# Designs tried in a protein design chat: VH-VL binders against N-acetylmuramate alpha-1-phosphate uridylyltransferase (murU). Part 14

Target 1, 242 residues: N-acetylmuramate alpha-1-phosphate uridylyltransferase (murU), of Caulobacter vibrioides (q9a2m1)
Amino acid sequence: MSQAPKIAMVLAAGLGTRMRPLTNDRPKALVEVAGKALIDHMLDRLVAASVETAVVNVHYFADLVEAHLRAREAKGLAPRIVISDERVQALETGGGIKHALALLGEGPVFVANIDSIWIEHAGAAVDAVAAAWDPERMDVCLMLASTTESLGFHDTGDVFLSADGLVRFKDAGEIAPLVYVGVHICKPEITADGPDGPFSLLPLWKRLAADGRVCGVAPEGLWMHVGDPQAKLAAEARLAEA

## First folded at step 4 (VH-VL)

Design b28 (framework fv_ozuriftamab)
Fold by ESMFold2-Fast, scan of step 4:
Structure b28 (fold): chain C 242 residues (1-242), chain A 121 residues (1-121), chain B 106 residues (1-106)
Amino acid sequence: as target 1 above (242 residues)
Amino acid sequence: EVQLVQSGAEVKKPGESLRISCKGSGYTFTDYYMHWVRQAPGQGLEWMGGINPNSGGTGYNQKFKGRVTISADKSISTAYLQWSSLKASDTAMYYCARDTVYEYGSYFDYWGQGTLVTVSS
Amino acid sequence: AIQLTQSPSSLSASVGDRVTITCSATSSVSYMHWYLQKPGQSPQLLIYDASNRATGVPDRFSGSGSGTDFTLKISRVEAEDVGVYYCQQYSSYPLTFGQGTKVEIK
């Protein structure tokens, strides 16, 4: 029997180039949507799912990110923050997790991007991922959304989901019904054999999916990728309607 | 270092069959999609289709579907573009390009040197 | 299919000039990339996802834009920048390229 992870890896080391000019003097993680920083939106979701510790990687304006997170803790807000320092070089999704392995412990963890915001139509979305997690069957469990219920994500989709919950990544030229929306559970040691330096999780996920080790769940809701200033305004409009 | 090495130039007659190749090296061949892009003489770039070398799954630009076949042999890290019956209109430079699939997008990070195919009577 | 229109179709610049190339799409594009094809060579990646420079690309190259309008800028063009520049969308199938912008250096 598995319990929901108590630790999350929060990926906050992005450059935020598509968010310019909003990121000229601040990192993407601190860009506000509806009066709250992107990283705080995600941390609040993780806390609601009983996450107790967030390991946060930092690179662009790392001092500002770190100061914000310490100020958040000083207000008595969970989760406990552990900084994974990438000031010298951003390591991308896979490299970031590999670099943080000593901080993530021996069990499965949540992994979360800071630029995904959503409106829930039924139940807590992160809890649905935790409920689907099974370490005997899975190395990775993805939070997914329909392409028709997601904004700012890849419009041709990312994956197909079988009745058994297995993920198949789409082939070149295919249109898939579901997109990955920035939250998953994984065994972080899957990154241990990855290259040194920056690398993406995606090739690793594809290899694991071929072995039947990647599953997913598509909770009901509307997902928004806040990747540029237009998407920020669109997300704020949708949140105001909720 | 990543390299995509394509087969040499071909001169063919209409109605002949042809298969051209693109061999990847310096990376795990099955971790990346491979695409084919054509460039007719004096024209721009045109996407033809692509393949997932691990599964053999293919996608085509509808304009080329049924006219060409894209395949791959992962045991020798090679992708193929094949015609059963060439036409003069198939005269073009053909490039293979590696697709570095990212979480929210994809792009062509490495390109082969090109294979010139000339079809004339 | 999403059609991409580049402006201008061609330009002639002197070394040190600022060069601006635009790419307009018939519908919203989330993933726009830019490639350079130097004379007699294969295309090479310059910019991916609108604004990210590919590895090894000099910082004089920059990209911007969202929705239907995207821009590639060369802050101080150099002789080695001669070639045809292509925008490319990866938002929907079939994947499409712009018609190209030929950049000549005088």
Scores: ipSAE 0.011, ipTM 0.593, lowest interface PAE 9.6, mean pLDDT 90

Design b29 (framework fv_ozuriftamab)
Fold by ESMFold2-Fast, scan of step 4:
Structure b29 (fold): chain C 242 residues (1-242), chain A 121 residues (1-121), chain B 106 residues (1-106)
Amino acid sequence: as target 1 above (242 residues)
Amino acid sequence: EVQLVQSGAEVKKPGESLRISCKGSGYTFTDYYMHWVRQAPGQGLEWMGGINPNSGGTGYNQKFKGRVTISADKSISTAYLQWSSLKASDTAMYYCARETVYRYGDYFDYWGQGTLVTVSS
Amino acid sequence: AIQLTQSPSSLSASVGDRVTITCSATSSVSYMHWYLQKPGQSPQLLIYDASNRATGVPDRFSGSGSGTDFTLKISRVEAEDVGVYYCQQYSSYPLTFGQGTKVEIK
């Protein structure tokens, strides 16, 4: 019923320190998994969900990221790329969105990390997030996966999901069954009152969840966090089996 | 600036009750989890448990579960660690430590100065 | 529970020496952090998530590793680096620390 977001914020300004030595001379976004750059895996998923524009923040090896994305566009590939420049200072997840507010326009957007890869077992996962989105009930809608169906995410989990789709973040020392796997829909203006400079989305999500404004969906599949060289090899092995 | 200020040193006898505190300042207290870490004399660090100050929800290392209670009063930005009946083996330095909001691998970014608890008769 | 073993348990170094400390886990660890406890002080964050330096930590400190083996290196040790270094995992509860590596300066 509600129209899926046509714009995505793609978070590509990370330093990629855990990926060393692979990131000594390139950004994490350009590290290849199964012959395809991490950022291209995510952009292809967003295109499949009808995203028309990606706002991509850049910091570490920003010129290489920008050149790659312009080369991608030159091949005739969607989405249209808009660069959000953080060369002077990386702003983290919340600060990156706040900095990009004018570029994101009015209305909800997808927000995507570049280091999440997955295998779908029942339908398109990003489409499931779009189908769950309801701006009257939600300020944030998280794509979630079971801790038993995710690799490279922490085993303690992140959240509990109610029958009504409401998210509760786990308490200290508690084990939660679901992890956030790097894609969500949000109203980007929730970052407008955040601090100047770098800040994380997570404290904001916890406050909104306490107000019943964070929902989630857990599509069928296997999710892989490509955070270090060993995880890259593990992801490639799983993809080869699919 | 972020600070965690703990209550002063305590000298107690076995069987006595005790509550020590950790007051946070310079940040929104309810946005960060607070943990307690123990260090017995001449020994290393041992995680005891933590609390979500917003909900009051707690988690414990099984070794300490039922032996101590972790709580928080968000109106005064203070976390507590409490014993109903102290034992000599509770003699240790106790630290509070704040858990970050680092999405996939949280860590302790700020630590209190420590509270020395001595239990002897 | 994941047990962390540090090597060596202690070492004595001269100012300017390279120091290497390792931390070995009984099972794969996704997130490893390092803390320094200087004599008479509380622990302080040094390295988080294997390789990221905490704010204010000098660039002579570096971390690396994944899976079960992690390493902390000090490229040229200084007198202020005296203390006990602890690794800590955040992969499962209970959260655990290594036994510590004591670094003394000659």
Scores: ipSAE 0.429, ipTM 0.784, lowest interface PAE 3.6, mean pLDDT 91

Design b30 (framework fv_ozuriftamab)
Fold by ESMFold2-Fast, scan of step 4:
Structure b30 (fold): chain C 242 residues (1-242), chain A 121 residues (1-121), chain B 106 residues (1-106)
Amino acid sequence: as target 1 above (242 residues)
Amino acid sequence: EVQLVQSGAEVKKPGESLRISCKGSGYTFTDYYMHWVRQAPGQGLEWMGGINPNSGGTGYNQKFKGRVTISADKSISTAYLQWSSLKASDTAMYYCARETVYEYGDAFDYWGQGTLVTVSS
Amino acid sequence: AIQLTQSPSSLSASVGDRVTITCSATSSVSYMHWYLQKPGQSPQLLIYDASNRATGVPDRFSGSGSGTDFTLKISRVEAEDVGVYYCQQYSSYPLTFGQGTKVEIK
């Protein structure tokens, strides 16, 4: 039994190319949905789950991201922000965590993308991931959503979830009922033996899942991936209804 | 470096069986899905199906399901596409292609050189 | 199944011209990729997830779009860019390709 992580890695170094023209003069993290920047939506969710420190990687329009986060802190808002600088080269999901290892400390952390927004139908979704976390049994625990309760994610799905909470990644040409929705808990040291340049977490997750070390939980709610301008408008419409 | 090497061209008669191969090298074969894509003479690309080489689990385009079998032998890093009874309409170039990771949009990042299959009387 | 229609079906360009190819889907697409098949060669990945250049692809190639409409642009076409360009969706099965756009250089 472990306490929920107090530290989160927030992945904000993406180029936001799918969001153009909205990202021509700003990073994706600062694109607004319903009047609030994408990064602020995620940070507010992490604060609600008792996260005290967010390590945020920056690359595209890094100065604007840093200025926004410092302005947020100046308003007295948690969490405490630590910048992981990737201005020279974007390192992707796995490389970004590996680069930030010294800033993340020992122990498990939350890892969050900035482009997932959701409406909760039963309890706090991030808390559900923390409640499912068991470091003796798992190295990664994914927040998942049904393909029928998510917008802007793959209709083909990503994973199956067993009754025991174990994740199986789908086979080629298979339709899976659940998608990964951009929040997980992991032991960040799983990235330590990866290459020094850019690399993705996903091949590592597939290997760990084959060993029975990836767990998942699918909280009740509606998840929205804000990956492009059409998805932004769709998300705003759904949030206005709630 | 990543390479996909396919078996050589085949000339067959209708009703004959055939198995063509795609050997992966330069990466961990079981970490990536393998797909088969067909191109009839003078036509575009058509997805046939794919396989998870680790589990042997397969998915097919309904147009080809029951007409071909996709399989893999992970001990020799090789995927296969097989017909029990060829038809003239199976005349095409056949490509194998490796699938990237899901979060990057599941693109086919590496392709074999192709195997030309000609079925005629 | 999601059907993809490319426009134009063929075009002839001079070296240095700007080339624009579009791909229209019958339903909203989460992931759209672009491939180039040069004469006598296998297809090669050009753009993945609408707008990201694959490793080794020159910066004269760019992709954009979302929902049902996607665009591939070549800012200054070169002789080596001859071939057939295909869009491909990964939103639902079966996976589908556009019919192709043939690009020839004068």
Scores: ipSAE 0.266, ipTM 0.722, lowest interface PAE 5.0, mean pLDDT 90

Design b31 (framework fv_ozuriftamab)
Fold by ESMFold2-Fast, scan of step 4:
Structure b31 (fold): chain C 242 residues (1-242), chain A 121 residues (1-121), chain B 106 residues (1-106)
Amino acid sequence: as target 1 above (242 residues)
Amino acid sequence: EVQLVQSGAEVKKPGESLRISCKGSGYTFTDYYMHWVRQAPGQGLEWMGGINPNSGGTGYNQKFKGRVTISADKSISTAYLQWSSLKASDTAMYYCAREWVYEYGDYFDYWGQGTLVTVSS
Amino acid sequence: AIQLTQSPSSLSASVGDRVTITCSATSSVSYMHWYLQKPGQSPQLLIYDASNRATGVPDRFSGSGSGTDFTLKISRVEAEDVGVYYCQQYSSYPLTFGQGTKVEIK
């Protein structure tokens, strides 16, 4: 067993274009679902998994994101917030982590999108990712959900999971049973040799998976991707029934 | 500079076999999926299928499954689309397109110049 | 399969005109992209994920929309913008394109 990461990278620098008109005057991270901002839903999940520090990248309405996070800290809420500034240019998932390397320290970190909400059916989902993490075998460990137990994700799926916990990304035109649901553990240095400027983690994950270095775990629950206004309403309806 | 260069126009008779090609340059060929898109005369675009050049894994539009084969040779950065027995209805412009892998949805960022295939008696 | 219907099927515009093209899907679409095919050329990417301009695409092009309804706008059309515009969804397989909107300049 390795020690669970105490630091998370929270990816909040997205433009939120698919959430318009809700994001015309606010960032996606501050869009409310069931009366709580998307970023607060994710931060609360990370705190429950014993995360002590969140490095949050900011770009679109960066000042509003920072003000919200400082107000959250003022209420006595964990985690400690460190801002990774991308006001000049949004760097996407891979570029955002590369830019934040000095802030993330040494060792593995959680990485979390702000637009995934879930209902747990058996234990804490983030803890399940930490329990599966093995730095000798893995560079990345993904939180996954079945396409049949997820809403707002595409029906084509993302990955196949072997009995040994290894991830294979689907091939072009293939339908996979599992989707990545916005939380993983990684060695952030995997981004160090990436290009300057914006780039996605996904091509890097595909290369690492081909080398047997990407793991996954599919905790029991229902996952909801809040990617557009319709998905927000659907998530709120499901949460009201819980 | 990223380029996709396709093989030249083909004129064939029904029942003949054919393989057309798409050669990528200016990037790491195995890092991007390659797709084939068809355009019948005077018609719109139709997705046929794609390939992961690193694994050789393929996926097809069900309409074309069993009628064509998609393959790739990563040693020469080339993807292929082939027919064992052409039909007149295969007359079309065929494009290859590179898939940029975006975390939340993929798109075709570069396209080949097209290969015109004419099948007639 | 998700069917995409574009409107109008064709239009004729003068240089400097505002052009609006719509794309309607039979079910909710997660990712919508727009391509331009100029006469005698291959398609080229204009807009990805509803509203993001592709590298090198002029700012006179913009995209918007979500769910089942998406829009492509050209704020002031130029002669080189002539061609057929296609929307394309990436929510489920098979990947599908709209029937195209032909833009001509008079």
Scores: ipSAE 0.362, ipTM 0.745, lowest interface PAE 4.1, mean pLDDT 90

Design b32 (framework fv_ozuriftamab)
Fold by ESMFold2-Fast, scan of step 4:
Order: sequence, then C-alpha cells, then structure tokens
Structure b32 (fold): chain C 242 residues (1-242), chain A 121 residues (1-121), chain B 106 residues (1-106)
Amino acid sequence: as target 1 above (242 residues)
Amino acid sequence: EVQLVQSGAEVKKPGESLRISCKGSGYTFTDYYMHWVRQAPGQGLEWMGGINPNSGGTGYNQKFKGRVTISADKSISTAYLQWSSLKASDTAMYYCARDWSYEYGDYFDYWGQGTLVTVSS
Amino acid sequence: AIQLTQSPSSLSASVGDRVTITCSATSSVSYMHWYLQKPGQSPQLLIYDASNRATGVPDRFSGSGSGTDFTLKISRVEAEDVGVYYCQQYSSYPLTFGQGTKVEIK
C-alpha cells in the first residue's frame, strides 16, 4: 500500500536572475507575492498535504533563506526544516536532489519548486499527485496543468498524458497540451547515477518516460509561474480576484 | 567539453541527393534535442526543424517540411539533415545547434561550425 | 508565426560607445534569447531568457524586456564585438529569429 510522502525536497537554490531587480539583494525564495514569500506559499501547500519535513537547498543569499526558515519554525509553523547546503556551488534540480540523498531518508519524496503558485478549482492539487502515485509502476509522478489554464509556462507545452496516466514528453516542433507546474513525487535514488556537479532532472525524466516510468495528473485549477517581475504582478492580480 | 562537429563543405548539382552530419561529443547525446538552422548567403538565420535523438521524433518548420529529412543515429551520437533532390535555392550555410533544457525556457547553447552547401550547375 | 523586427538594421560605433539594439515581436514572447555571429563564425549564445548572460559573456552585455519589446545593450563596445546580433523567440513554433543587427566599429 502506497502512502503519501512525509518528506519534501524544496528547490530554493536558484539564482533568480529573471526576477532582477527584485533579486539584487534577496533570493527568489523570499520575493513576496500578495504579501507572502514564494517559499512560504509552497511550504503551506506541502503542509496541507501532510508533509512533515522539508529539505531545502540553499545557495544564493543562503543566510537569508536559513534565517527566514528558522523564523518560520519559531512561529510554530510546520514543516520541520532541514538545510541542504550548496553555498560552494548551485547543483541545479538533479544535482540538488543527488546532493541531498542522505537527508531525504528512504522512500519516495515530494519535490517542489518555490516559484509555482496556483488557485484550486476542485480539491487539493498536491493530494491528487499523492493519490496517483504507485511505486510499483512509477519512478516519477508529475503535477501537470493545461496550457490553457496556466500563466508564465511554455505555450508549446511539455507533455502528453495517456488515458492510463503515463507521460510522453513532446518532440521538437510538437505542441503539447500540458505543462509541468513545479511539484512531483519521485524516488530520489533515480539521481544517484547522475553526473557529479550540476545537472537538470529533465533529461532523466525523458529517459524514464520512454520506459513508461513517469506518470502525471492534471488537477483542476489555474497555475502561475512567478519567474519574473511581470509574472509576479500578474499572479497578484489573479489572486486578488479569487 | 561539449562539441558539435559538422561534416565538410559540399558542392552539388541540382537534382543530386545529399546528407550532412552533426556529431555531438562531451555529453549524453540522447538527453538534448538537436536543431538545424539555415543561413542563405548574406541573409539571416532560419529555423528548419529539430529532433529528439532519444525517440527519433522530429518537428519541422512548415517551409522545409517535405523538402528535407532530419534523423539521428544515437549509437554514434550523430544527427543528419538530408535532401533527396537538391535545388539551387538550397545553397546556404547549415548549422546544427543543441537545445539546452532550462527551467525558464530552452535555448541553443552550443552550435556546430557550419556546413556550407553550394548547389549550382 | 511570431515575427521579430530588430532596430537598427545596422550601426557603426566607436570603441567605448554605448550600443542599444531592440527586438519587437508581433505577439507576446516569454522566452527571448540573443546570439552574436562574428564574421566567418557560428552564432554564439549571448543572453538567454531576456536578461541572463551566457557563461563567459562579459558584463558589458546586458539584456532586458518582456512581452513584445526586448533590448540588448553593450555599455562600452570593444573591437571584438563586431558582428551580427540576432534575437530569437522560443515561445511558439516555428522558432523565429530577428533579421539581425550588423555592428561595425569605425
């Protein structure tokens, strides 16, 4: 019997270059949308899905990220925070998980970007990913959104989803109906054979999907990628209308 | 060290077939899309199409669809661009370019040195 | 298809001048990149996703913009910056490039 993961890897080591000038003196994770830091939006969603521990990687303005997370814990807010230190070099999405393997325990984990915000139309989105997860069939299960119900993601899309929940990544020049929106469940050990240093999860996902080991689910909602100052303003406007 | 090495210059007559190549090294070939970009003499850059070397799936700019074939042989880390029947209007520099998968969008991070194709009588 | 128009089509600058190149799109673009093609060479990546400098690119190069209007700036042009600059969108297929801006040094 599969249970929802109690541990999340939260990817907060990004440089935030697209968010400049907002990230000239602070990390992207601490940029506020509607009065709440991006990392707090994601942590609150993970708590609602019963996540008990978040392993957070830090690099750019690492001391500020740690101070914020310790202040959050001091207010009595879950989850418990464990810092994965990447001050020496940022390791990207795949390298960050590989570096954190000893901190993630055994078993599947949630993995979350800090720059995805959404409005739910039919139930809790993170819970939908947990409900779809099956470790006998899957190594990765992606939270997806329709290109028509997402802002700030590729209008060419990322993936196709089969009737049985399997993901196919689009080919060059193809338009796909669904985008990956920054939350998934994975077996973190899939990164163990990755290269040393920085690397992206995306090539690994493409290989696993070719083997039928990547699933996806597209919960009803509106999804917003807060990647730059224009997208921040757009997200704030949509949240104010909800 | 990532490198894209293209085949040498070609001089052909109209109606002849041709296949040019782009060999990747220093990275896992199947992890990145490969695209072909054309530049006619004295003109700008024009996207022709691309391939996913892992699946063999291709996409084309409609202007070139049916006029060229893009393929790849992952066993030797090589992508190809092929014409069954060349025309004088195919005279151009042809570049391959690797498609870097990035969280905020894809871009062409490495380019081959180019293959000059000249088609004349 | 998204058409990209660059301005100016060509310019002549003296070493140390500020150079500004603009790229205007017929539709909103989320991912705009800039490439430099030096004489007799392949294009090389300068700026990706509007404002990020590629590895090895000097800090005299900067990019900005969003929506339909994007700008590339060279704060103090050097002789080695001669070439044709291209903007390129990766928001929809077919992928398209601007017509290019030729930069020459006086």
Scores: ipSAE 0.013, ipTM 0.585, lowest interface PAE 7.9, mean pLDDT 89

Design b34 (framework fv_ozuriftamab)
Fold by ESMFold2-Fast, scan of step 4:
Structure b34 (fold): chain C 242 residues (1-242), chain A 121 residues (1-121), chain B 106 residues (1-106)
Amino acid sequence: as target 1 above (242 residues)
Amino acid sequence: EVQLVQSGAEVKKPGESLRISCKGSGYTFTDYYMHWVRQAPGQGLEWMGGINPNSGGTGYNQKFKGRVTISADKSISTAYLQWSSLKASDTAMYYCARETVYEYSDYFDYWGQGTLVTVSS
Amino acid sequence: AIQLTQSPSSLSASVGDRVTITCSATSSVSYMHWYLQKPGQSPQLLIYDASNRATGVPDRFSGSGSGTDFTLKISRVEAEDVGVYYCQQYSSYPLTFGQGTKVEIK
């Protein structure tokens, strides 16, 4: 419906506390899975979807993240990296995007967590999100996976998806079939009226979904949330068998 | 800033109806789920169920399904827990607790002060 | 339903002692949280998602674990840490709590 975003916001400012002791001396973004840093797994997926610029927020071990990304660029690898500095205070998902608004330009962007990795079974998953994006009918388009085809995400699920692609967030105590797996497209200006300081995207998504402005797509594959050391080992085992 | 204020203690007889309340303030009430957690005298915590105040959608622990009703009135930022017919075994402290909206991690970040319900003949 | 078993059920500690509480689940848990209920008070959040301290919680509290086994540690217990500690899972419904660990100061 529209051209795929050329810019991505990559959320790399997390503390990585569940990943200890691996994150005692490095940020989660630089923890390796199958010999490649988590941030590099995500950046490679975004490059495959024709992303040209990644705006990366940094906080915990910010100097190490920045040095890694500059070394990556020095090897001639895309995308072009722009650092969004949160060294003073981590701003969470919504605050991080709001802080980076001037760096993201005008228009929709990809937004990606660094701790989601996956195996594709039918086409490129990020391309599927781009193909589903329609700025006239949506403000957010989520990449989703079945709870039965994902590891390390909520077993209770996050959302229901209608035949028309509309997202409904589950009610308290309800089990939903699909989880959000860490990649979406949004109009970043939806964060502009948020508070100064840390805040989550999730309340904003719930309000937009109630207005019919959040869509989703569930590409075929296996998704893995690398949230702790055991999940890292599980992801490595699955990748080795792919 | 964020507060959950619950209704006062209740003393009832078996068979009577009752509704207790939990009023949220200092945040957007419809952005957070509200849950009810029960604690019988000298016992631990037991999840009863919760509600999405925006949709009115509810979920229950099977132990309590059909025995209680959870509801909310978003116009006054208040959640309710209701019994049509109380039993002596309903004697307990009842807490409301707000569920976070944090991605990949949902937990109870704020709790009400509790409502003591005593049911005796 | 996932059942959570805490150990020990009760302990007495002196100010400055290290306290360790464990929580074992009958099946793998993706999200484990810890709450403290001080005498006469409502529960309060201490640790969420196994190892993250809640806002305002002192650094003497720490959490660890994954799968079926989780641990809460207090490096140097203080008098105000008296109460009952509960683990709670958010992997499946119904949401469940451990039976509680009562911590008393000598």
Scores: ipSAE 0.419, ipTM 0.780, lowest interface PAE 3.9, mean pLDDT 91

Design b35 (framework fv_ozuriftamab)
Fold by ESMFold2-Fast, scan of step 4:
Structure b35 (fold): chain C 242 residues (1-242), chain A 120 residues (1-120), chain B 106 residues (1-106)
Amino acid sequence: as target 1 above (242 residues)
Amino acid sequence: EVQLVQSGAEVKKPGESLRISCKGSGYTFTDYYMHWVRQAPGQGLEWMGGINPNSGGTGYNQKFKGRVTISADKSISTAYLQWSSLKASDTAMYYCARETVEYGDYFDYWGQGTLVTVSS
Amino acid sequence: AIQLTQSPSSLSASVGDRVTITCSATSSVSYMHWYLQKPGQSPQLLIYDASNRATGVPDRFSGSGSGTDFTLKISRVEAEDVGVYYCQQYSSYPLTFGQGTKVEIK
């Protein structure tokens, strides 16, 4: 058992091509759902889980993302923002974390996508991930949702969860009951031996899971992936009901 | 560079067994799923099934379940598609395709195809 | 199984024309991909996850759509674009492809 991370890596460097035309003149992170930017939804969730610093990578419309985050800080809102600059080249999930290693400090961190929004049915979801985290047993702990309690994620699922909390990634052609919903805790140094350019976390997670080093938890709630304009409208409808 | 190289064309008689192969190079073979896609003469693409080369776990399109076996040998970075008893209706071009590891996984690399002709 | 229907089944275009191909699914699709099979060649990835252009694919190709309706556009078709275009869903097993749209260049 360990204390919950106070630092988060927030992955905001995506191109947002699937969100067009909404992203023709703004980054996906600044697309609004129910009057609040996607990045603000996620930052507010992290603050509720006692995160004190967010390292945010920026690429597409980087100046707009940075200006928004500085304006947020000027209003007195947590967390403290540290910019990880990827203006020259977007580095994907694994490359983004590797690039930010010096900014993340030592110890485990939260890692969050900006395009996951959810409604909680029992307790704080991010807190559930922190409660499940055990650095002696785990290198990664994933926030998961049932395929039946999620919108905009694929129907085939991503993973199976054992009674012990261990994750197994599904085999080809298999249907898994749970999807990864964009928040996890990890030891960021797992990316240190990756390539210098863009690379994904997923192959690394699959290798670690094979070694029994990936945990998961599936809090009660409804998860919504805001990947396109239709999904944005669907999420807004659900949030209006709360 | 990433390449998928398939075995050569086969001409077989009904009832014969056959195994065709797909060798991956330029990447870590066990980090990606491998799938088989069939194309009957003059027809479109049809997914047959896939394999996780690390675990050996497979999934099949129900239409082909029990008619073919998908396997892989990770020591030589090779996936296989096998028939115990070929039928004339198995005449087709067979492609292997690699599934990327990103969410919304897609077939980023394809083999050149193996033409299988089954006739008397 | 999710069935994908492409429209049109075939078309003939002149170099420089705009080409639009649609793909309709019987159920909502989370991930739709597009492939091009040039004559005598294996399929190649064009667009993944509805709108992302694959590496090396020219800017004239674009994808859009969500839910059950997806579109592939070629803004100014070139002679090298001849072939059969396929949509493919990942959302549920079995994975399925559309029937294909044959594009011929005059």
Scores: ipSAE 0.336, ipTM 0.742, lowest interface PAE 4.3, mean pLDDT 91

